# VHH binders against Enoyl-CoA delta isomerase 1, mitochondrial (ECI1): the designs that were tried, part 6

Target 1, 258 residues: Enoyl-CoA delta isomerase 1, mitochondrial (ECI1), of Homo sapiens (Human) (p42126)
Amino acid sequence: QRVLVEPDAGAGVAVMKFKNPPVNSLSLEFLTELVISLEKLENDKSFRGVILTSDRPGVFSAGLDLTEMCGRSPAHYAGYWKAVQELWLRLYQSNLVLVSAINGACPAGGCLVALTCDYRILADNPRYCIGLNETQLGIIAPFWLKDTLENTIGHRAAERALQLGLLFPPAEALQVGIVDQVVPEEQVQSTALSAIAQWMAIPDHARQLTKAMMRKATASRLVTQRDADVQNFVSFISKDSIQKSLQMYLERLKEEKG
Key: E = the ipSAE of ESMFold2; O = the ipSAE of OpenDDE; V2 = 0.75 times the mean of E and O plus 0.25 times the DockQ between their complexes.

## First folded at step 1 (VHH)

Design c09 (framework vhh_3k1k_2)
Fold by ESMFold2-Fast, scan of step 1:
Structure c09 (fold): chain B 258 residues (1-258), chain A 126 residues (1-126)
Amino acid sequence: as target 1 above (258 residues)
Amino acid sequence: QVQLVESGGALVQPGGSLRLSCAASGFTFSTYAMRWYRQAPGKEREWVAGIDWSGGSTSYEDSVKGRFTISRDDARNTVYLQMNSLKPEDTAVYYCAADEGFSYWKTLYSSEYDYWGQGTQVTVSS
C-alpha cells in the first residue's frame, strides 16, 4: 500500500503517510489510494483532522508522474487528469481539518496537495522547496491550481511565482505566505499535532461552513468545466514538442540507477 | 558546516575484506541519496555504489556487484561500504558523496548541490 494511515485515536486525528517510492509521484494508483484513504477518514466519525506527510523525509511529493503523461494514449491522459482533478476537489473541499507536515521537497503536484490543506508546516531544510514550477519543464499549471495559489499568496506574488516557476526555500516560503510555519525537521510532526488541535478546537459545523463558503467559488470554477479542462490538458500534453520534452526528462530518471 | 568524513581504509591482502564508513554532519542526512566513488592513480573518478534516501534501492558498478554492499544508518548519519573478496584492481582512494535527491526531483523541480568527502585510501597488495 502507497498510503499509510496511523490513527491518533484520542485526539481525533489520523496521520496519512505517503509511501509511493521513489519520490511519492502522483501515479494513477497513488491518486486512487489517496482519494480512497481520505474518503474512509471522512466517513469515520472518530476523525476530525488529518496530517499529511511523507513516510520517509526528503521528498514530500515530487508531483505529477511523468510516465502517466508521456508515450500514452489520449484516453489515458484524460483518465489521469480526471484523477488529478478528483484528488484536488476532494482535498480542497474536505470537511476534515487538513494539515500538511512537509518533511521534504514539495514541487508542482506536491505543492498542489499542500495548497489544499488548511495549514502548512515546512521543515527548515534549504533542500526542501515548495512551489508550482511547471513552467521550468515547459508545461503550465491549470487555472484551478493557479486560483488556489493566488488565494494563498495573492495575485502579484502568484503571477511572479507561476511565470518563473519558482520553488521557495523555507525562509522565502514563510515570507511569501505559501507556508504558515517553518520549524526544525525533528519538530515538524509535533508542530503539526499542535496546529491541528487548534483548528479542531473550533466547532465542526461553523468551521466546515466557513471553509465551504471561502472555497466554493474556486472549486465551482473547476466543477462547471471539468471536461473542458481535461480536453485542454489532453490537447496540450499531446503536442509533439511537449512529448519530446517529457521523454527527455524520463530518460534522465533512468540514470538514477547508475 | 556541511561535512562528510570517510574512514576504514587500510592495506589488505587479496581476498580480504574491509568496511568503509562515511559520517555526515551539517545537513539532514536521511533526505539524501548516498554514493561511493573511487579514484585510482592516473584514472578518472569512478562510481562504485549508490543507496537512495529510503534505503530501499541500491545499485552497483558491474565490477563490484556481488562483492560490495552499501548500507545506511540514518540514526547515526552514516553510510557504509562493505567490501568483500578484494582484488588488487580495487586499490583506490574511496570517496563518499551526498546527492540531494533522486534524478526525478533534481531534473524536474530544483537545483542540486552535492557534497564530497576527503576520501579514504584502500590498498590491496600481495
Scores: ipSAE 0.000, ipTM 0.162, lowest interface PAE 11.7, mean pLDDT 86

Design c10 (framework vhh_3k1k_2; at its last look DockQ between E and O 0.20; V2 from the best seeds 0.00; counts 0 for: pae E 16.4 > 2, unsure alone 60.9 < 65, off the site)
Fold by ESMFold2, look of step 15:
Structure c10 (fold): chain B 258 residues (1-258), chain A 127 residues (1-127)
Amino acid sequence: as target 1 above (258 residues)
Amino acid sequence: QVQLVESGGALVQPGGSLRLSCAASGFTFSSYYMRWYRQAPGKEREWVAGISDSGGSTSYEDSVKGRFTISRDDARNTVYLQMNSLKPEDTAVYYCAKGDSPEAQYWLKALEQYDYWGQGTQVTVSS
């Protein structure tokens, strides 16, 4: 069990805790459990909102699992990327209020998850940064993540952040708008509960239709281009130079660990 | 409590050399990779060099390759940065850093922002 769900049906809220050691990387198994857990909550009328957080303070999610992207078949890469797209679509279009209680590092794929939420709260710890930093590894964020960041912080801030692969510490994250609130680490959960209550005070039907209207264009761009986006990822990741770079990085991590 | 104390920063002329030291305590030094970062006035901190826990692997930012050498002495719990052929562009506060968790670093170089940081030592390269 890589996703721990703590329900409070009386309040209409569940806390979904990421529990995929060591760093909540988005492996195929973890992606699958996230979608299943979200679907179960969406289908249970007792719940109106979900708080996404980590069971391991210090890391919200380190992002995509490199072992799914290296030394595998093209078919595996396609299946992996489709699973990544599926998680994003399910979160981004969810009829639940989603609040990220970011109690740790949130780079790349972790930021992908956080950006789908309606509200983001980051713990005030200088070691906890958030951002889409793929360009520092020579990887380009997919267009639908670029769109999501742009919708969140505006075109110029997103343009600069993506080109430089910026990760924002808490004060800067608040300033640029990639998170909505920064609070002391011990207050992240209680602040998330307060925030989700504010959102749930809005009648569900009107709130849900408004969210769908605001997000329709961005979501539709991926839905209509889904296969092309998968093939673009497979083509890129399959390049010999990219595979060699990933392999070297993974080997260095193994040598350093052991 | 993790403590990292940098020393050895100084004013030096272009082409000169310096050796920075970072004394570490509060953790099992030999079990962690160590890194050097620098921050020029008004700029973000940037990674400079890293060394594996065994000392067998080192890596460097492209602009310092061949000029800077990172090393470690596990008996003294100290990491060093030997800086040769210094340029005005190397002017910065230099920070020693320890990874927060070995597992947190397996993914991306950019996760280095999660390292524990020292207090820094000023290096100034000018005539």
Scores: ipSAE 0.000, ipTM 0.134, lowest interface PAE 16.4, mean pLDDT 85
Fold by ESMFold2-Fast, scan of step 1:
Structure c10 (fold): chain B 258 residues (1-258), chain A 127 residues (1-127)
Amino acid sequence: as target 1 above (258 residues)
Amino acid sequence: QVQLVESGGALVQPGGSLRLSCAASGFTFSSYYMRWYRQAPGKEREWVAGISDSGGSTSYEDSVKGRFTISRDDARNTVYLQMNSLKPEDTAVYYCAKGDSPEAQYWLKALEQYDYWGQGTQVTVSS
């Protein structure tokens, strides 16, 4: 099992822990299990909030699984990207209060997950950076993810961050507003419990409709263009230059790991 | 608190052998890749050897392949580097590192992020 759910029904909260070793890469199986786990919690009236965190110390999620994006068929790339879109849509529009307790590095797809949440807490460790660094690999963040970042930190900061592929260490992450709190590593869990209780104090009907209203335009833009976005991803990732870069990274991995 | 403590560094004559140890604490050792790096004065830190979390896969820098062997003892939370046929060019401070995955490394490369490093142990190969 790649997702551990620790319920606290008395508090109306579940802690969802990522456990997809070695670094919580968003493999097709992990994406599927995340969506199923979220749906189960959404359908259980005992829960009103979910804290997302890593079971593994040091890494929240390394993001997209490079083995899903290299040396595969166009049909595989399409299926993979549809799964990525589904996770983002389900998290971004969830009726549950979502708090990310970022207890590790949070690049690219990890940042995608964190950005869907209502509130983000980052451990104060200089090795734990957050950001959409796709351009460093010659890859482009999709428009719906660009919109999500822009809605969070503003247009100019988002443009600079996306073009340069910036990863923000904790102090800079707080300053730019990509996270809401930075706390000592040992306080991340207690801070997340405190934060989610604040959000859950609001009546569900009013909170949920406000969240839907605020996020509808961004989500609908992807819903309307899902197939076109898949085609754009497949065409881009299939380019020889991109495949060659990814292959070099995977070969370097074999060199280092044996 | 993650802690890595290297030991075993010494002065050795060319052709000699030495065994380095790295004692790990503060994390689930058996779940992580472990690596050895080295750095000589005036040179950049270079990767030497790596071992998978299962211990089933090992890898080596070309210049040490056949001479160095990396191993691990998960019951003792320790990773080892057995160095044979030592050469003067092997003179360096040797560092133990708790490995991140390649996926993490590639997505984090812009900031050259590494999990954790030990304080190092000096190996000197000289007549």
Scores: ipSAE 0.007, ipTM 0.229, lowest interface PAE 8.8, mean pLDDT 86
Fold by OpenDDE, look of step 15:
Structure c10 (fold): chain B 258 residues (1-258), chain A 127 residues (1-127)
Amino acid sequence: as target 1 above (258 residues)
Amino acid sequence: QVQLVESGGALVQPGGSLRLSCAASGFTFSSYYMRWYRQAPGKEREWVAGISDSGGSTSYEDSVKGRFTISRDDARNTVYLQMNSLKPEDTAVYYCAKGDSPEAQYWLKALEQYDYWGQGTQVTVSS
């Protein structure tokens, strides 16, 4: 099991822990398990909030699984991207309070997951960076991810961050507003529990409707353009130059691990 | 402020050896993946080698495997590139680059990181 769910029904909170070695890459299976786990919690009236965190400190999530995007069929790429979209849609529009307890590095797809949450807490470790570095790979963030970041840190900051593909260490992450708190590593979980309690103190109906109102434009846009977005991804990732680059990169990774 | 200063570049004959150094400051050196890149005239900058924060993992591009060795001295905040059996094709400006966290470096190994580069050092291999 790649997702560990630790429920506390008395508190109305569950902790979802990522456990997909080595770096919690968002493989198709992992994406699926995340969605399933979330749905189960959403359908259980005992829960009002969820904390997302890594079972292994040091890495929250390294992002998308490159092996899902290299040497596969266009159909596979399409399916994979649909799964990514689905995870984002489910997290971003969840009626549950979602808090990220970021206890490790959080680049790219990891940041995507974190940005869907209502509140983000980052461990104060200089080795833990968070951000969207797509442009450094010669790719652009999808519009729905761009909007998510923009809605979090503002237009100007997002514009700069995305163009440069910035990964923020804790101090800068807090400053730019991509995370809400930076705390010592040993306090990340307790801080998340305190934070989520604050959110859960708000009447659910009012909170949920407000959240929906705030996020509806971006979510609806993806839903409306879901197929087009998939085709854009498939078209891009299927390019010979991109596939070659990915293959070379994966080969280097294998050599390093060996 | 992050600073990287490369040194050791020179003119050498084919088959010769050089050792490049990169002195780092402005960050916790021991916590970061370090890389060497090179750029030949008229060519794009290419990744040459990388070393993990612990030094326990190294990687090389195919063309330099068996000839180049990347190493680091955390006490001196320095990363090295030992280049043996040099070839004319190795002629380039060599750059040192700071990586990201060990967990995030998987996305950055082959990527140009604009914020953390040195000035480079010229290596010329010619008879």
Scores: ipSAE 0.016, ipTM 0.290, lowest interface PAE 7.7, mean pLDDT 89
ESMFold2 (binder alone), look of step 15: mean pLDDT 79; pTM 0.818

Design c11 (framework vhh_3k1k_2)
Fold by ESMFold2-Fast, scan of step 1:
Structure c11 (fold): chain B 258 residues (1-258), chain A 127 residues (1-127)
Amino acid sequence: as target 1 above (258 residues)
Amino acid sequence: QVQLVESGGALVQPGGSLRLSCAASGFTFSDYAMRWYRQAPGKEREWVAGITGSGGSTSYEDSVKGRFTISRDDARNTVYLQMNSLKPEDTAVYYCATPGSKQLWRYYQSLSGFDYWGQGTQVTVSS
C-alpha cells in the first residue's frame, strides 16, 4: 500500500500519508491509490477533512515519475497524463477540507498536490522547497496547473516562478504566498490539526458551495478540453529533443547515486 | 560525496533487541532526513523508519510502530534504529538511506532506488 490512511472519525479528520518509496513519485499506481483513497473518504460521511503528508520525512513528493514519461509508447503517455489530470481534478474539486502538511521537499508534481489543498503548512527546513520547476527539465507546466499557481500567488509572481522554474525555500514560500504557514518541523502535524479544525468549523454546505464557486472556472477549463490537453502532452513529450533531455536527466540521477 | 555505513546486524532470538547504527559522511548531516529500509529474501525493499533533520519528527511503518525507535546523533553524524520485541518476520538486510540533495530540482526526478544507500547490515531473528 502506497497510501496510509489514519482515521480520527470522532474529529471528522483522516491523515493521508504518502508511502511510495523512495521519494513519493507520482507513478501510475500511486496516482490510482491516491484517487481511490480520496474517494473512499469522500463517500464516508464520518470525514469532513483530510490532512495530506508524507509518511517518511524529507520528501513530501518529488512529483511526476519521469520513468512514466520517457522511453514509453504514446498510448502509455496518454494514460499517464489522464491519471495526472484525474488526480488534480479530484483533489482540486474535493468537497472535503484538504490541508497539506508539507514535511519535506515539494517540487513539481508534489507542488501540484499541495496547490489543490485549501491550506498549506511547510516545515521550516531550508532543504524543503516548493514550486513548479518543470522548465528546469525543459518541460512545461500544463495550463490548468499554471492557472492553479496563478490563482494562489498572482499573475506576475506565477509568471516569474514558472518561466524560471523556481523552488521557494520556506521563508520565500511564505512571502510569495504559495504556503500559508511555516512552522518548526516538529509542529507541522499539530499545526495541520489546528488549521483543519478552523476550516471544519464552517458549515459544510456553505463552505463546499463557496469552494465550488471559486474553483469552477479553473476546473471547467480542463474538463472541457481534457482530450486536447492529453494530445498536446503526448505530442510535446514524444518530441525527440524532449525525450533525449529526460533520458539525460534520468541517467544523471543514476550516476549521482554513486 | 554521500557515504553511509551500517553496522550492528546480528542473529537474535525472537523477543530480543538489537541496535543498528549508520555512520554518514560527505554532507551536512543535520540538514538531511535519514531513513531505514529493509529487504527480506524474495521481497521488495520496504521503508521502515524515518527521521527529519535535527530529529524534529519521526515516522514508522505500521508493522514496527511501538517496537522500533529511530534516533540521530548529529554531533557524531550517526542515525540509529533501536529494535525491540524482534519477530522472525523482521529478518532482513537493513539499509540506511538519505534522499540527499545537492540541488532541489533533483527531487523532481524520482526513480526506484534513487536514495543514497549503504551496503546494508543483516538481521536474522531465529531460534
Scores: ipSAE 0.006, ipTM 0.150, lowest interface PAE 9.3, mean pLDDT 86

Design c12 (framework vhh_3k1k_2)
Fold by ESMFold2-Fast, scan of step 1:
Structure c12 (fold): chain B 258 residues (1-258), chain A 126 residues (1-126)
Amino acid sequence: as target 1 above (258 residues)
Amino acid sequence: QVQLVESGGALVQPGGSLRLSCAASGFTFSRYAMRWYRQAPGKEREWVAGISSGGDYTSYEDSVKGRFTISRDDARNTVYLQMNSLKPEDTAVYYCAKLPSDEEYWTALSHGFDYWGQGTQVTVSS
């Protein structure tokens, strides 16, 4: 099990804990389990909100699984990217209140997950940075993820962050607005519970319609061009220079872990 | 202050052998993974070999597998690259690099934060 769901018996809240060691990389299996877990919670009328966090502190999620994007077939890359799109669409448009309780490093695909939430809380630990650092790996954030960041922190901040592949430490993350609160690590969970209670105090019908209205244009842009986005991703990732860079990073990770 | 000093570069005949050394100072050497890179004229800097902090894992670029061996001596704060069966294609400036810790890597996710030495020239020619 890569996702643990712990219900809060009376609050209408579930805590969804990422448990895909070593660093909660968004493997195809983990992406699939996240979508299924979210769908189960959406179909259960006892839940109105979900707090997303890591089972173990240190890394919220390291982002996309590079092993899914290197040394594989074009068909595999297409299937993987469709799964990434599906996770983003399902999280971004969820009728549940989503709060990310970021108890660890949150780069790339981890930031993708955090950005889909209604509210973000980051532990005040200088080792826990958040951002879309794809350009540092020689790859590009897709337009729908770029739009999500731009909607959150504004055009100029997003452009600088994306071009330079910036990872924001807690104080800068709060200042630029990519997170809503920075609190001592031991207070992240209680702060998330307080925040989600505030959002859940709003009647569901009005909150859900407002969320849909605010997010429809961004989500629809991907929905109308999913296949073209998949083709663009497969074409880009399959380039020899990109494959070589990814191989180099994968070998580096093994060196650092061993 | 992190310092890396490479040595051992020389002119050798094809099929020859050479051992490069990298003396490290300014950090707790035994806690960090180390890498060797090389750069030939007109080419991008290429990863060659890597070794984990404990020495339990080593990795190599495909073109050097079976010919090159990376090793370390933590008592002497030194990483080595033993190069056998040298080819003209191995001609390059060889660089030693200190990798960030696991925590720093996940925070930065960039090879651009490696600390480099000044390099040592290896020339393989008749």
Scores: ipSAE 0.005, ipTM 0.294, lowest interface PAE 10.9, mean pLDDT 87

Design c13 (framework vhh_3k1k_2)
Fold by ESMFold2-Fast, scan of step 1:
Structure c13 (fold): chain B 258 residues (1-258), chain A 126 residues (1-126)
Amino acid sequence: as target 1 above (258 residues)
Amino acid sequence: QVQLVESGGALVQPGGSLRLSCAASGFTFSSYGMRWYRQAPGKEREWVAGISWDSGSTSYEDSVKGRFTISRDDARNTVYLQMNSLKPEDTAVYYCAREGDSYYDWYSKTSYFDYWGQGTQVTVSS
């Protein structure tokens, strides 16, 4: 099991812990378990909120699994990207209150997950940065992820961050607004419980309709062009220069993965 | 906080067997892959064996494949290295290592394993 769900008795809250070592990479298996776990919680009337965190501190999620994006068929890349899109759509439009308790590094796909949440708390540890660093790896954040960041920190800050592939350490993350709170690492969980209680104090019907109204345009833009986005991803990732770059990274990691 | 303590090193005859243990504390053991390395005098530390967090995969350096077996006991927070058919060339200090948790280290081969034990001496000699 790559996702551990711990109910908080009587609070209407579940803690969803990522457990896909070494770095909580968004593999096909992990993406599938995340969506299934979220759906189970959405279908259980005892839960109104979910806190997303890592089972162990250090890395929230390193993002996309490079082994899903290199040395594979175009059909595999298409299936992988559809799974990534599905996770984003399900999290971004969830009727549950989502709070990310970021107890580790949060680059790229990790930041994708964090950005879908209603509230983000980052541990005050200089090793833990958050951002969409795709350009530093020679790849591009998709338009729907760009839109999500832009909605969170504003157009100019998002453009600078995306073009330069910036990873924000805690103080800068708070300053640009990509996270809502920065707290000592040992306080991340208790802060998340306090934050989610505040959001859950609002009647569900009004909160859910407001969330849907605020997020519908962004989500619909992907929904109406999912296939085109998949084809754009497959075409991009299949380029010789990109495949060679990814292969070089994977060769470096081969002995480390076991 | 993180501690790794190796034990089981001894003087053994060629062809003998030995089991090394590594007791881990200060972290959630079941969430990390574990590795064994060795270092002979005057040589660089070299990889020997690895086991994934869920025991779903194991890997070995070619010279020990078929002779060494890595395993783990998550209830006891311990990783083991069973060494059979020992050769004089296996003489080294054996180190236990926990995989790193920094994503920055993911793209830098050199810094991935950030927690090491003190080592245990294995000597294969008649």
Scores: ipSAE 0.005, ipTM 0.288, lowest interface PAE 9.7, mean pLDDT 87

Design c14 (framework vhh_3k1k_2)
Fold by ESMFold2-Fast, scan of step 1:
Structure c14 (fold): chain B 258 residues (1-258), chain A 125 residues (1-125)
Amino acid sequence: as target 1 above (258 residues)
Amino acid sequence: QVQLVESGGALVQPGGSLRLSCAASGFTFSHYAMRWYRQAPGKEREWVAGISGSGSSTSYEDSVKGRFTISRDDARNTVYLQMNSLKPEDTAVYYCATKSYRWGSTYQLYKYDYWGQGTQVTVSS
């Protein structure tokens, strides 16, 4: 069990805690459990909102699992990327109010998850940064994730952030608008409960239709070209230079002395 | 989920030997550095030894160099601490930990420490 779901008694809210040690990396198995957990909450009329957080502070999610993207077959890369797309589509278009309570580092795929939410709260800890840092590893954010960031922080800020692979510490994250609130770490959970209550005060039919209307164009762009995006990812990640870079990074981690 | 389970702690005479084991589960063991720490009554937890994921690099606190040896068996997902020439000052609860790094950028590493429950080593006559 990589996802813990804790209902908030009587509030119509569930807290979804990431528990995929060591750093909540988006492995194929974790991606699958996240989607299943979300679907169960969406199908349960008792829940109108979900707070996404890490079971342990320090890392919200370190993002994509490098072991899913290195030393594997093209078929494996295709399956992995399709699972990543599925998570984004399901979260981005969810009828539930989603609030991310970011109690740790939130790079790349972690930021992907946070960006799908309706509201983002980041702990005020200089060790916790958020951003799409793919270019620093020699890879690129897919167009649908680029669109999501652009919709959140604007075109120029997104272009600078994506080209340079920026990870924003808390004050800069708030300034650029990638998060909505920065609070002391011990207040993240209570702030998330307050925020989600505010969003849930709006009648579901009106809120849900507005969310769908606002997000339809972005989501549909991926839906209509999922296979092409998968092929682009597989072709790119399979390049010898990319595979060698990822292998060198993993070998560096193996040689770290503890 | 990551689980670390220590075993092998016992009462030993000064000059004796003990081998501690730490069984790991819930992660790709061979990719992660493993560490041993100890905590004596009234003192802070201190680092004792470390071994890289590949097993090629080891490191030790000065007071245990030459007496303790850290090793790993990736087929069994186990890290070991061989303790020789034990002294009363080695009396402590010994903890297994992993220092886990995962993907960030090439300019940033994210790490998280996991701890076991500990195993008591007592060195006394």
Scores: ipSAE 0.013, ipTM 0.337, lowest interface PAE 8.3, mean pLDDT 88

Design c15 (framework vhh_3k1k_2)
Fold by ESMFold2-Fast, scan of step 1:
Structure c15 (fold): chain B 258 residues (1-258), chain A 125 residues (1-125)
Amino acid sequence: as target 1 above (258 residues)
Amino acid sequence: QVQLVESGGALVQPGGSLRLSCAASGFTFSSYSMRWYRQAPGKEREWVAGISTSGGSTSYEDSVKGRFTISRDDARNTVYLQMNSLKPEDTAVYYCAKSFSYGRWTKSGYYYDYWGQGTQVTVSS
């Protein structure tokens, strides 16, 4: 079990805890469990909000599992990317209030998850940076993720952040607007409960329609071209130069583990 | 292979200034955010300042805001900490650190910062 759900049906809230050691990497298995867990909560009328956090402080999620993107077949890359798209579509378009309680480092795919939420709270710890840092490994954020960041922090800040692969420490994250609150680590959970209660005070019908209206254009861009995006990813990741770069990075991680 | 060499630490009077330097080698310096930490005797290592890739964004611990400035020179593979209006409470060993773009789990936590050997700053008369 890679996803732990702690329900509080009386409050209409569930806490979804990531538990995919060592760093909550978005493997195929973890992506699948996240989508299933979200769908179960969406289909249960007793829940109106979900807080996403890590079971262990230190890492919210390291992002995409690089072993899913290196040394595999084109068919594997296609299947993996379809799973990543599915998670983003399901989270971004969810009718539930989603609050990310970021109790750890949040790079790349971790930031993808956080960006889908309605509200983001980051622990004030200099190790817990958030950002889309793909370019530092010679890979790129897909257009739908670029759009999500741009919608959150604006075009110029997003372009600079994406081209340079910036990871924002807590004070910078708050300043640029990629997170909504920065609080002491021991206050992250209570702050998330307070925040989600405020969002859930709004009648669901009005809140849900407003969320759908605000997010429809961004989500529809991916929906209308999912297959093209998969082929673009497979073509890019399969390049010899990209595969070599990823292989070298994974080899270094083997040396440094522990 | 990776090396971070701090310098510039000294004994200085309260109200004085120092500039610390960190010379980096063994990695593509411009691809990594850089940070300064400090550790006083008997205390935990605390974050002081951070600078993003290519120097576009900086951040500081509250007690040093307005007094310390972090900067980098990617052509020289060097990160700097300009320290003004020094106080006795600033006495510590100062460490330069680099982070990984993608973190990994270690005994020390997720973001593995590679630390230099440190440089001693003492603020006293």
Scores: ipSAE 0.000, ipTM 0.138, lowest interface PAE 16.4, mean pLDDT 85

